# Ledger of designs, part 30: VHH binders against ATP-dependent (S)-NAD(P)H-hydrate dehydratase

Target 1, 310 residues: ATP-dependent (S)-NAD(P)H-hydrate dehydratase, of Phaeodactylum tricornutum (b7fxe8)
Amino acid sequence: MKTWNDGKTIAIERCVLPLDASLHKGSSGRVGVLGGSARYTGAPYYAAMASLQAGADLAFVFCAQEATLPIKSYSPELMVAPVYSASDFDPVRLVDDMVNEIGDMLPKLHCLVVGPGLGRCPLVMKAVARVLELARSQQLHLVLDADALYMMSLPVYRSSLKGYDRLVLTPNVVEYQRLFPKSEDNNGESMEDASDEELAAATIVRKGAEDRIIVDQRQVMSCGEEGGLKRSGGIGDVLAGTLGTFTSWHAILLDREAVSTEDLPLSCWTACCAVKRATKRAFDDKRRAMTAPDVLHHLGQALDEMTRED
Below, E stands for the ipSAE of ESMFold2; O stands for the ipSAE of OpenDDE; V2 stands for 0.75 times the mean of E and O plus 0.25 times the DockQ between their complexes.

## First folded at step 10 (VHH; framework vhh_7b2m_4)

Design s4 (from m1 with L102S W103R Y104F; at its last look DockQ between E and O 0.01; V2 from the best seeds 0.00; counts 0 for: pae E 18.8 > 2, placed apart)
Fold by OpenDDE, look of step 10:
Structure s4 (fold): chain B 310 residues (1-310), chain A 123 residues (1-123)
Amino acid sequence: as target 1 above (310 residues)
Amino acid sequence: EVQLVESGGGLVQAGGSLRLSCAASGFTFSRYSVGWYRQAPGKQRVVVASISSGGYTKYSNSVKGRFTISRDNAKNTVYLQMNSLKPEDTAVYYCAADEYPSRFSDEGSYDYWGQGTQVTVSS
């Protein structure tokens, strides 16, 4: 399956939550985004907003206190929660408070997106590690991107999600090489002989001109939808957020016993198709002036067109 | 019908103690974060203390060490034990409930609010 039309029927059936299934607010997906620091505020916004545009009912942003006002100023549609302060780095307090704040919300989420604008503060990483452990214990769907992928490249954290099958990683080519140095050749082609036991259960969305879906070190799908000719910042965040929605839908459908864990890669593939189509539309509209907000603007329309019954 | 009913307010001397209660009905109390807010005359309403559905507590700096928030899910009640009260603590105290605690940080739209109870601390 390379194009949306190749898998449209099965994807709609297994990956898209019906609109009539919404009985109450939040029933169509509650997505959390753990990210945003004093230095990075746009990335978590793009991810969170993408989740809403994709069709989630609620988007939560867990971020540094310093990032709360900026993120809230971008959109009133996001629920923003400060979980630590960059000016108050008491190690014990920071970690415990962060873990408790986020931990209390985890049971209410269908998916947690981790990484956009998170930064690389060691104390924050420690807290995030504990959050990931809690999330895993609760069988929460996880999407790791950006700095969370960096975190997973560190030996101390790499094994934290070993064997977890409700995990999506979204590395670009460079990040993929960092995570799996033996898995690709110099030309970026996947090498099937590389075994990584620690992340083998994860679904990997290797981002590129053609997004590749990898499970158990094997490419199982690829997205050949045409995107824009311009690669602007924030598009990765849009994808992460979109994946948040589709993984949320997967979680809901799993709970309904309507799908299986094996359908998660298809959900990821569908998200990739949506973002590529949105990007193409955005590019056609603004060309060289295209930025991430333009992609967000077109995301809803792209998905609507994808899911309309002929 | 959803209700939050505060009680326990009144007049107390400086240095004294009060215990506020907020009784909830009409919703699944155990799933909600609950908090106490206060509004002094001519001032904005501010958060005093909050307790998450999981029991995590937060306090404003002005009341840390003096006030304690707790909850009893079996009774659908949240409490605010106020010790060492000061004249500056004089205000109408409100209880609020929200299923999503992220909104407590900026006094956003809460799911439910009480009518408030007056606390007056005399010098």
Scores: ipSAE 0.023, ipTM 0.391, lowest interface PAE 5.6, mean pLDDT 90
Fold by ESMFold2, look of step 10:
Structure s4 (fold): chain B 310 residues (1-310), chain A 123 residues (1-123)
Amino acid sequence: as target 1 above (310 residues)
Amino acid sequence: EVQLVESGGGLVQAGGSLRLSCAASGFTFSRYSVGWYRQAPGKQRVVVASISSGGYTKYSNSVKGRFTISRDNAKNTVYLQMNSLKPEDTAVYYCAADEYPSRFSDEGSYDYWGQGTQVTVSS
């Protein structure tokens, strides 16, 4: 499968949650985004908003206290919850508070997207690692992007997700090489690398002009949909959030025993198609002026057109 | 206050062995990943071996099979056993500790560095 039309019938059948009258709010996807720091407030907003525009019922943002006001100002639709403060220096209090705040929410989510705007503060990464372990223990689907991918390049954090198949990673080419090195370091000397088996069960979305869906280091599918000619900041965050929604729908369908764990790559492929088509629409409209909000504007429309029956 | 101290360097004949030690004071290694680096004259500092807080080890290709990294958390010490030494192993050897290590971060990502110990391998 290269383009949406090549896989449309199977993707709608296995990856798209049907619209129906909901018995309660949240039945069509609850996505959490763990990200956002004092410096980086836009990335978690783009991811969370993309989740809503792709069709999730609820989107939560778990961020630094200092990011709360900016993100709430961007959109009242997002449920923004501070989970740590950048000015809080007690490592026991910071870690415990963050884990407690997010942990109480984990059973209420279908997917947790981790990384957009998270930053690389070691204490925050320690807390996030505990959250990832807790999320795994509850079989919560995870989408890791940005700084969470940096965390997965570190052996101390990578091993906690060994063998986890409810896991989506979204590296670009550089991040992919960092996660799955060619067995050489920067100066031509190789390091022993046993890490491939640790993440073999994960679904990898390797971003590029063609998005490649990889499991166990083998390409299973690719998305060759035409995007735009402009490399706008924030489109990666839109993809992470869109993956949050399709992964949530996968989790819902999995709970209904309507699909199997082997269908997660197709859900990821479908999200890639949606974002590429939304980007193409936004680029045709705005050309050099295109920004990530333009892609968000077109995302719901692109998905509706993709999934509407003739 | 916080210090890393390397020891065990010296002069050795090719084919010989040395055991380097890296001892911490002011903090404990149990939460830290530790790497050994070396810098030959006129060369960049390069990674030799590393051991994670959980005991996972990695080696550069130039030393794999000859060097063994290990840790003794009770003694707050990390060791580098260097066997089958070659003249090209001649360098100043440094240990570095990082609670949250990165294989591809610059040296600014490591929390602490030692002062180095000289290893000289004679032909």
Scores: ipSAE 0.000, ipTM 0.123, lowest interface PAE 18.8, mean pLDDT 83
ESMFold2 (binder alone), look of step 10: mean pLDDT 80; pTM 0.810

Design s5 (from m1 with L102F W103R Y104S; at its last look DockQ between E and O 0.01; V2 from the best seeds 0.00; counts 0 for: pae E 9.9 > 2, placed apart)
Fold by OpenDDE, look of step 10:
Structure s5 (fold): chain B 310 residues (1-310), chain A 123 residues (1-123)
Amino acid sequence: as target 1 above (310 residues)
Amino acid sequence: EVQLVESGGGLVQAGGSLRLSCAASGFTFSRYSVGWYRQAPGKQRVVVASISSGGYTKYSNSVKGRFTISRDNAKNTVYLQMNSLKPEDTAVYYCAADEYPFRSSDEGSYDYWGQGTQVTVSS
């Protein structure tokens, strides 16, 4: 199985944005995270912070009003924007306001991560669907995780991103089965005869002990990097955020005509390697006491080691 | 010993068909992506088609709709069905194997390469 060292050269060339001191703020990646509700505040924080630690310049969090203060309290480095309130009982206003607030920011982003701590409120989902449509219309890169994956499992929203090739989904095994019930066997292996037209263009990061990169329900590559022995909560969020950065870099490089859309899976693979290495470091440091913040703490160092030229 | 052995090349008239085979040995074939490359006289080697370990296929624009790559893991073999051949398809065709399916035109990153088979398309 390929490890980082096996793919380092091509990954650095195709996936890593070069450091340049002459660049203005934001030029190395602007990542939005759409998530965070009255009930969930940690997930969007982990995702947003992960994007910064991975090397993005700016991280925006679009969340419920009730989540803004907690998230701001976690770190001053995040730009937190309330986009709806759970106390708002006008469904039309709630949806329109949310769509408008986020919509105004979409052109400023390189990637939008959707799902961490989003919840499953139907009104919020309606708004998110419209945001996704807007994002697609603007050819914005998308990373869907957590509750956004649940949303994509619903028939009413399943087709919203059909054919969209700037889309990354990050399901675990259970979520993958929910999204693609006939595409994977009990052993987690892709079935050759399975097809899904709705999400065929998406890049799937199937999370697990071994992260797998899947396109059109076929495994294209897997991450051979060793992670930690502990599976702590929040690591998925860290991966989502890290993917946000690498996807942002892909967007930037794509705009420069330095890469192609076909390189997106490699970007995802690289992100997986980074998070696995960070997790390994975190685990070696704290062992059974490891939590998501420890992974965040080691993410920058892991990436630095990955990208430094010998 | 790792080996990739191409076969099926030859002389064919324009509009004709050929089927190339690449037989692999010495490694776990099913875990590898396989690509077909070609090198025309005086030109750089370029990717023609690739198939991932999971069966995801990619084609260069020049061969889309005409060529089909497939694999048989039970036989450790990858195939390239070439239809509607053109003189421009004349080249030495190479098979390569790697766990990475996404490569630039730079061939240096593939783990294994075959010796190549000559394909000549006459007018």
Scores: ipSAE 0.031, ipTM 0.480, lowest interface PAE 3.5, mean pLDDT 90
Fold by ESMFold2, look of step 10:
Structure s5 (fold): chain B 310 residues (1-310), chain A 123 residues (1-123)
Amino acid sequence: as target 1 above (310 residues)
Amino acid sequence: EVQLVESGGGLVQAGGSLRLSCAASGFTFSRYSVGWYRQAPGKQRVVVASISSGGYTKYSNSVKGRFTISRDNAKNTVYLQMNSLKPEDTAVYYCAADEYPFRSSDEGSYDYWGQGTQVTVSS
């Protein structure tokens, strides 16, 4: 499956949650975004807004105190919660307080997207690692991007997710090489690295001109949909948030026993198709002026056209 | 059928103690953040204390160290233990519950509010 038309029938059947007027608020996807720091406020916004534009009912942002006001100013429909302060924190209590604040929300989510704008403060990473352990213990689906992928390149954090199959990683080519040094240029020789079983169950979305969907170091699908000719900051965050929605829908359908764990890669492929098509629409509209908000603007329309039954 | 009921208010002397209860009827608290609010005559309703679904507590500066919020999910009830009461604590006390307490709307968008219980602290 290279383009949406190649897989649309099965993807609509297995990956798209139908609209239903009888559902309670939040029934069509509740996505949390753990990200945003004093320095980076736009990335978590793009991820959370993309989740809403792709069809999630609710999107939450768990961020640094310093990011709260900027993100609320970008859009009032996001539920933004400060979970630590970079300028006024107690280093003795920061980890426990972050974990408690975020942990109370985990049972209310279908998917947690971690990484956009998160930063690499060691105490914050320690708290995030504990949040990931809690999320796993509740079988919560995870999408890891950006600084969360950096965390997974560090052995101290990587091993806690060994064997977890409700896990999506979204590396670009460089990030992929850091996560799996053997899979690109060291493949096939006698020495095995420490990571050969740790992330084998995860679904990897390796971003590029074609997005590759990889499980257990084997490409199982690719998305060759045409995007745009302009690189724009924030499109990766849009993808992470869109994956948040499709992973949430997968979790809902899995709980209903309508699909199996084998369908998560198809959900990820569907999200990639949606973002590529939205980007193509935005690029055709704006050309050199295209920015991530243009992609967000087209995301709902692209998805509606992809899933329309007529 | 769906409501919050506060109880335990009354008249106490300064320095005394009182325990408020907030019981849910027609729904369960287990997924809810619950807050206690108070409104003195002629003033706006303000936050006193809150407790998350997982038991994490927060207090306003004016009551920290004197008030304790707790929950008993088996009894579907949240409590506010008020010690060392002052005349300034005199108010109608309300409980409120919200499943998603980070809403962009102000406090008026909470899912459920109680009708209030009077606390009067005499000098």
Scores: ipSAE 0.005, ipTM 0.485, lowest interface PAE 9.9, mean pLDDT 85
ESMFold2 (binder alone), look of step 10: mean pLDDT 80; pTM 0.800

Design s6 (from m1 with F27S V34M; at its last look DockQ between E and O 0.01; V2 from the best seeds 0.00; counts 0 for: pae E 11.7 > 2, unsure alone 64.7 < 65, placed apart)
Fold by ESMFold2, look of step 10:
Structure s6 (fold): chain B 310 residues (1-310), chain A 123 residues (1-123)
Amino acid sequence: as target 1 above (310 residues)
Amino acid sequence: EVQLVESGGGLVQAGGSLRLSCAASGSTFSRYSMGWYRQAPGKQRVVVASISSGGYTKYSNSVKGRFTISRDNAKNTVYLQMNSLKPEDTAVYYCAADEYPLWYSDEGSYDYWGQGTQVTVSS
């Protein structure tokens, strides 16, 4: 599958939560975004807004206290909750605060997106690692991007997600190489395509001109939809948030026993198609002036167009 | 649906203490985050303290170290112990409940609010 039309029928059947009166009993997705620091406030906003624009009912942002006002000022639609302070130098307090604040929310989410604008402060990473462990213990679906992918490149943190199949990673080519480095066997020989058992169960969205969906280091699908000719900052965050919605829908459909865990890669592929089409619409409209908000503006329309049968 | 009734307000001298109570009625108290807000005459209502469903507490900077929020899920009650009271603590204090903890966000929103109890601190 290379373009939306190649997989449209199965993707609508298995990955898209229908809009109809029967949805009254359920929710159309509750997405949390753990990210945002004093210096990086735009990335978590793009991810959370993308989740809403892709069709989630609620989007929460768990961020640094210093990021709360900027993010809330970007859009009142987001439920922004500070979970630590950059001025907090007590290692135990920071970790406990984040775990307690987010931990009460995890049972109320369908998916947690981690990484956009998070930064690489070692204390924050330690706290986030504890949150990831807690999220796994509750079988919460995870989408890891940006600085969360950096965390997964560190052995101390990746072991907690060993074998977890409710996990989506979104590396670009460089980040992918860090997550799955070339290695040698014990005889010193170079081994191309070396296996990494810790993250083998994860669904990998390797971003690029063509987004590739990889499980156990084997490509199972790709998205060749055309985007735009301009690379704008924030489109990766839009993809992470869109994946948050489609992963939430997957979780809902799993709980209803309407799909299986094997459908997660198709959900990710569908999200990639949506973002590429939204980007194409935004680029056609704005050309050199396109920015991530333009992509957000087109995301809902692109998805609606993709899912209409006639 | 949750109904919240505050009590324990009154007049107290500066340096004194008061304990506010908020009794909740309804079936789901234990799953809500609870908070105390206050509104001084002519001012915007602002957060004082909150406690999550799991018992995690937060305080505004103006009351940290002086006020303590607690909850008793068996009695469906949240408390605010107010020590070392100052005249600037004079306000109507409101109890609030919310399924989602958005504590001290600029646009914090709770699903349910009490009618308030007056606290007056004399110099």
Scores: ipSAE 0.000, ipTM 0.364, lowest interface PAE 11.7, mean pLDDT 84
Fold by OpenDDE, look of step 10:
Structure s6 (fold): chain B 310 residues (1-310), chain A 123 residues (1-123)
Amino acid sequence: as target 1 above (310 residues)
Amino acid sequence: EVQLVESGGGLVQAGGSLRLSCAASGSTFSRYSMGWYRQAPGKQRVVVASISSGGYTKYSNSVKGRFTISRDNAKNTVYLQMNSLKPEDTAVYYCAADEYPLWYSDEGSYDYWGQGTQVTVSS
């Protein structure tokens, strides 16, 4: 199994955006997080903060109005924008307003993370679907997690991102099985007779004790880095946010013609390594008391250690 | 180990067509992603087209709309249909195979390579 050290050189070269003091604010990554509802406020916070801790310059949170104040209260570093209200019962207005509000910001982003704390409101899903279409049309990098993965499991939405190769999905084992029934055996290996053209172009980060990178229903990479012994809530969100940063960097490097779309799995792999190392550090520090904020706390240091040249 | 043998190259006039074939040895062809690369004189080898084990295809911008990559798993063969050929398409074309090709996009991340077949497009 490959660890960070096995791919360090190439990963730094192709996945890590160099630090440059001459760059303007935002040039090192602008990450949007579409999530957060009246019920869920922590998940989008963890994702957004993870993106910043990983090295993005700006993190935007698009959330329900009801989630705005809580999220802002968690950190002043996040730019939080209400995009709908749960009290709005006009479906047309809710969807249109949400799409317009987010749509206006999409050109300013390098990556949009969708799903953390999003909920499963049908109207919100409808709006999100339109946002995804807009994002695709603009060739925006997408990271789908949590409720967005559920959304992609629905036939009405699954085909919306067919052939889109700037797409990262972050399912756990159960979510993966839901997305790709009959494609994976008990060991996570692809079935020869299984095919799914709908999401074949996507890079899939199948989360677990061992994070696996899958493309076209085949494992292409795996993260051999050691994590913590505790699985705490929110770590998935941290990974989603971290992926947001690395996908942003991929977008930037792609625009510079420094990399290709085929490097996206390596970016994802690198993100996985970072989060695992951060989790390991967090666990070593707090052991059974470890929670997601501890992982966030150690994420920057982990990445610094990963990327420093000897 | 997978052996790859290219065929179908030759001399063609501009605007013409060629179909390259690459026959792979072994019984696990369906598990491999396949790619076509080309190297022009004095230039670096570059990717032309790829097809995943699941059939997902990718093309370089220079050949989009003109070239089509396909595979026949029953024959253990990958094809490159080249239409509307241009002089700038002149190169040695290489077939490549890998079960996990997506590590390094620029370095030819394929584990197996053919010997190449010459394609010459005359003006």
Scores: ipSAE 0.020, ipTM 0.357, lowest interface PAE 6.4, mean pLDDT 89
ESMFold2 (binder alone), look of step 10: mean pLDDT 80; pTM 0.819

Design s7 (from m1 with Y104F S109E; at its last look DockQ between E and O 0.01; V2 from the best seeds 0.00; counts 0 for: pae E 8.7 > 2, placed apart)
Fold by ESMFold2, look of step 10:
Structure s7 (fold): chain B 310 residues (1-310), chain A 123 residues (1-123)
Amino acid sequence: as target 1 above (310 residues)
Amino acid sequence: EVQLVESGGGLVQAGGSLRLSCAASGFTFSRYSVGWYRQAPGKQRVVVASISSGGYTKYSNSVKGRFTISRDNAKNTVYLQMNSLKPEDTAVYYCAADEYPLWFSDEGEYDYWGQGTQVTVSS
């Protein structure tokens, strides 16, 4: 499947929550975004807002204390909460603080998006690794992007997610190569089909002009929807947040026994189609002036048009 | 259906103590986070303390070290132990509950509010 029309019927059936008058707060998706550091505040905002624009009911941002005011200033619509402070770099206290702040929320989420603007401070990564272990123990769906993908390139953190199938990774080509380096045979030649047992169960969204959906190093789908001709900063964060919504809907449908774990790649493909279509609309309107907020503006309508019955 | 009823307010001399209770009834109390707010005469309400569904607590700077928030899920009750009371603590105290927010803000809108209990600290 390459375009939305190729997979529309099955994707609507298996990946899209219907709008329903019986909804209550939080029933159509609760997405947490763990990201944002003292110096990097825009990325978690784009991810969280994209989740709302794609149809999630609630979006939370768990960030550095120093990022809370900037992110809240971008939009009051997000539930922004500090989970550590850069001024309190006690390794035991930092880990305990983050686990305490986020851990009580994990059972209330459908998906945790990790990485946008997170930074690469080793103490923060250690705390985030504890959060990932807790999230896995509760079978929480995870979308890892940006600095969380860097974490997965480090063996000490990668092994904690071995075999986890409620896991989505969103590398670009360079990040993918870091996660799945070519191996060499005994004669020194590169081998492209080396298996990575640790991440074999994850759904990989390899971003590009076409987004490739990969499981166990095998492409199972691709999204060839036309996007825009301008590469704008923040579109990757929009995709991560949109994936947050579709994985949340997958989790809800899975709990209802309406779908199986094998449907997660289709949910990811659907999110890719939505972002490509929203980007195309934003590009048609703005051309060289397009930025990530323009994509956000079109995301809800693009999804609505994708899911209307005719 | 969550209902919140505050109790334990009253008149106390400066330096004294009071314990406020927020008794809840409803669907699943253990899933709720609770915030204590106060509103002094002529002022808008502000958050003073909160406790998450898992027991993590936060305090405003004006009460840290003097007030302690706690919860007893078996009794569906959240407590605010107020020690070393000052005349500046005089206010109507309210509890608020919401399933999702762990962090309560002065401007927040929440699912449920109590009716309030008066605390008056005399000099």
Scores: ipSAE 0.012, ipTM 0.498, lowest interface PAE 8.7, mean pLDDT 86
Fold by OpenDDE, look of step 10:
Structure s7 (fold): chain B 310 residues (1-310), chain A 123 residues (1-123)
Amino acid sequence: as target 1 above (310 residues)
Amino acid sequence: EVQLVESGGGLVQAGGSLRLSCAASGFTFSRYSVGWYRQAPGKQRVVVASISSGGYTKYSNSVKGRFTISRDNAKNTVYLQMNSLKPEDTAVYYCAADEYPLWFSDEGEYDYWGQGTQVTVSS
């Protein structure tokens, strides 16, 4: 099975932003994470921290007010912004405020990761939908995971990103089936169906023992890197955050006209390889005691080993 | 034994068309990504087109709109339809197969390679 080394040369060339000491802070990637509710605070933290460990300069977390203090307490490296409060019962105000707060930050981001710990509050979803529309209008790279994938399974929201090609979805097997009921999940192949046109332009990272990269319901590549034998919670969040960094780099490289939109799947593949390697390292270290923080701990080292020149 | 055999090359005038074929044997073709590469005299080998096991196609910018890659799993064959050929398309064309789908570089990470077929486009 092919591993990182089999695609290393092209991936480094097209997906990895070179290190440069002359660059200003933020030039190597500004990642936003829209997630975190009163009930969920760990997921957005893992995603945001993963983005930093992967090599982004700045990580922003847009979350519920109730999640702000917990997330800030996890790490001082995150810029945490409350964008709504669960105690706010005015639907109009809640949605507008959330949209405005996040909207103001979108131009400063290279990628917005949406979904980790977001919850499934209808009002929040409504606001997120508007944010996604704004993001699209600004041609911002998007990574949707977790509850954002659920959101996209709903017809009313699925159409909002129709034809958008700077979009990455990170479904597991169950989420993939929910998004694409007629698709054969095992091979990442599906029959062309008009009903799937809304997400046809998206890059799909179907998570599993072997992560598969799918475009237009066709598998284009897969990650053959070995992960750990344990699947712990939070690893998906780590992947989402890591994808945030690589998609940010893709955005930056696009702006430099150094790459094309067609390279986005390769960026995703590279991120998958990194997380798998980190997970493998974490597992080798902690074995059955491995958790998401261990994967985060090893992510930087994994990427460094991947990207160092011989 | 794994084999990739290219055919269909030859001499053609500018503006003309050729259809290359690559016949595969010795492995489960349907599981492989397949690509066409070309190497012009004195130049490096470069990717022209690829098709994944799932049928996703990718083309180099130089051939977009002119070349079409396709596969027939029943025949274990991949095709490259080349239209509107230009002198710059003159090269040895190679078929390559990889059992594990990836985006491929010009360096060629494919597991298996054919011997190549000469395509010459005259002005």
Scores: ipSAE 0.017, ipTM 0.315, lowest interface PAE 7.0, mean pLDDT 89
ESMFold2 (binder alone), look of step 10: mean pLDDT 82; pTM 0.832

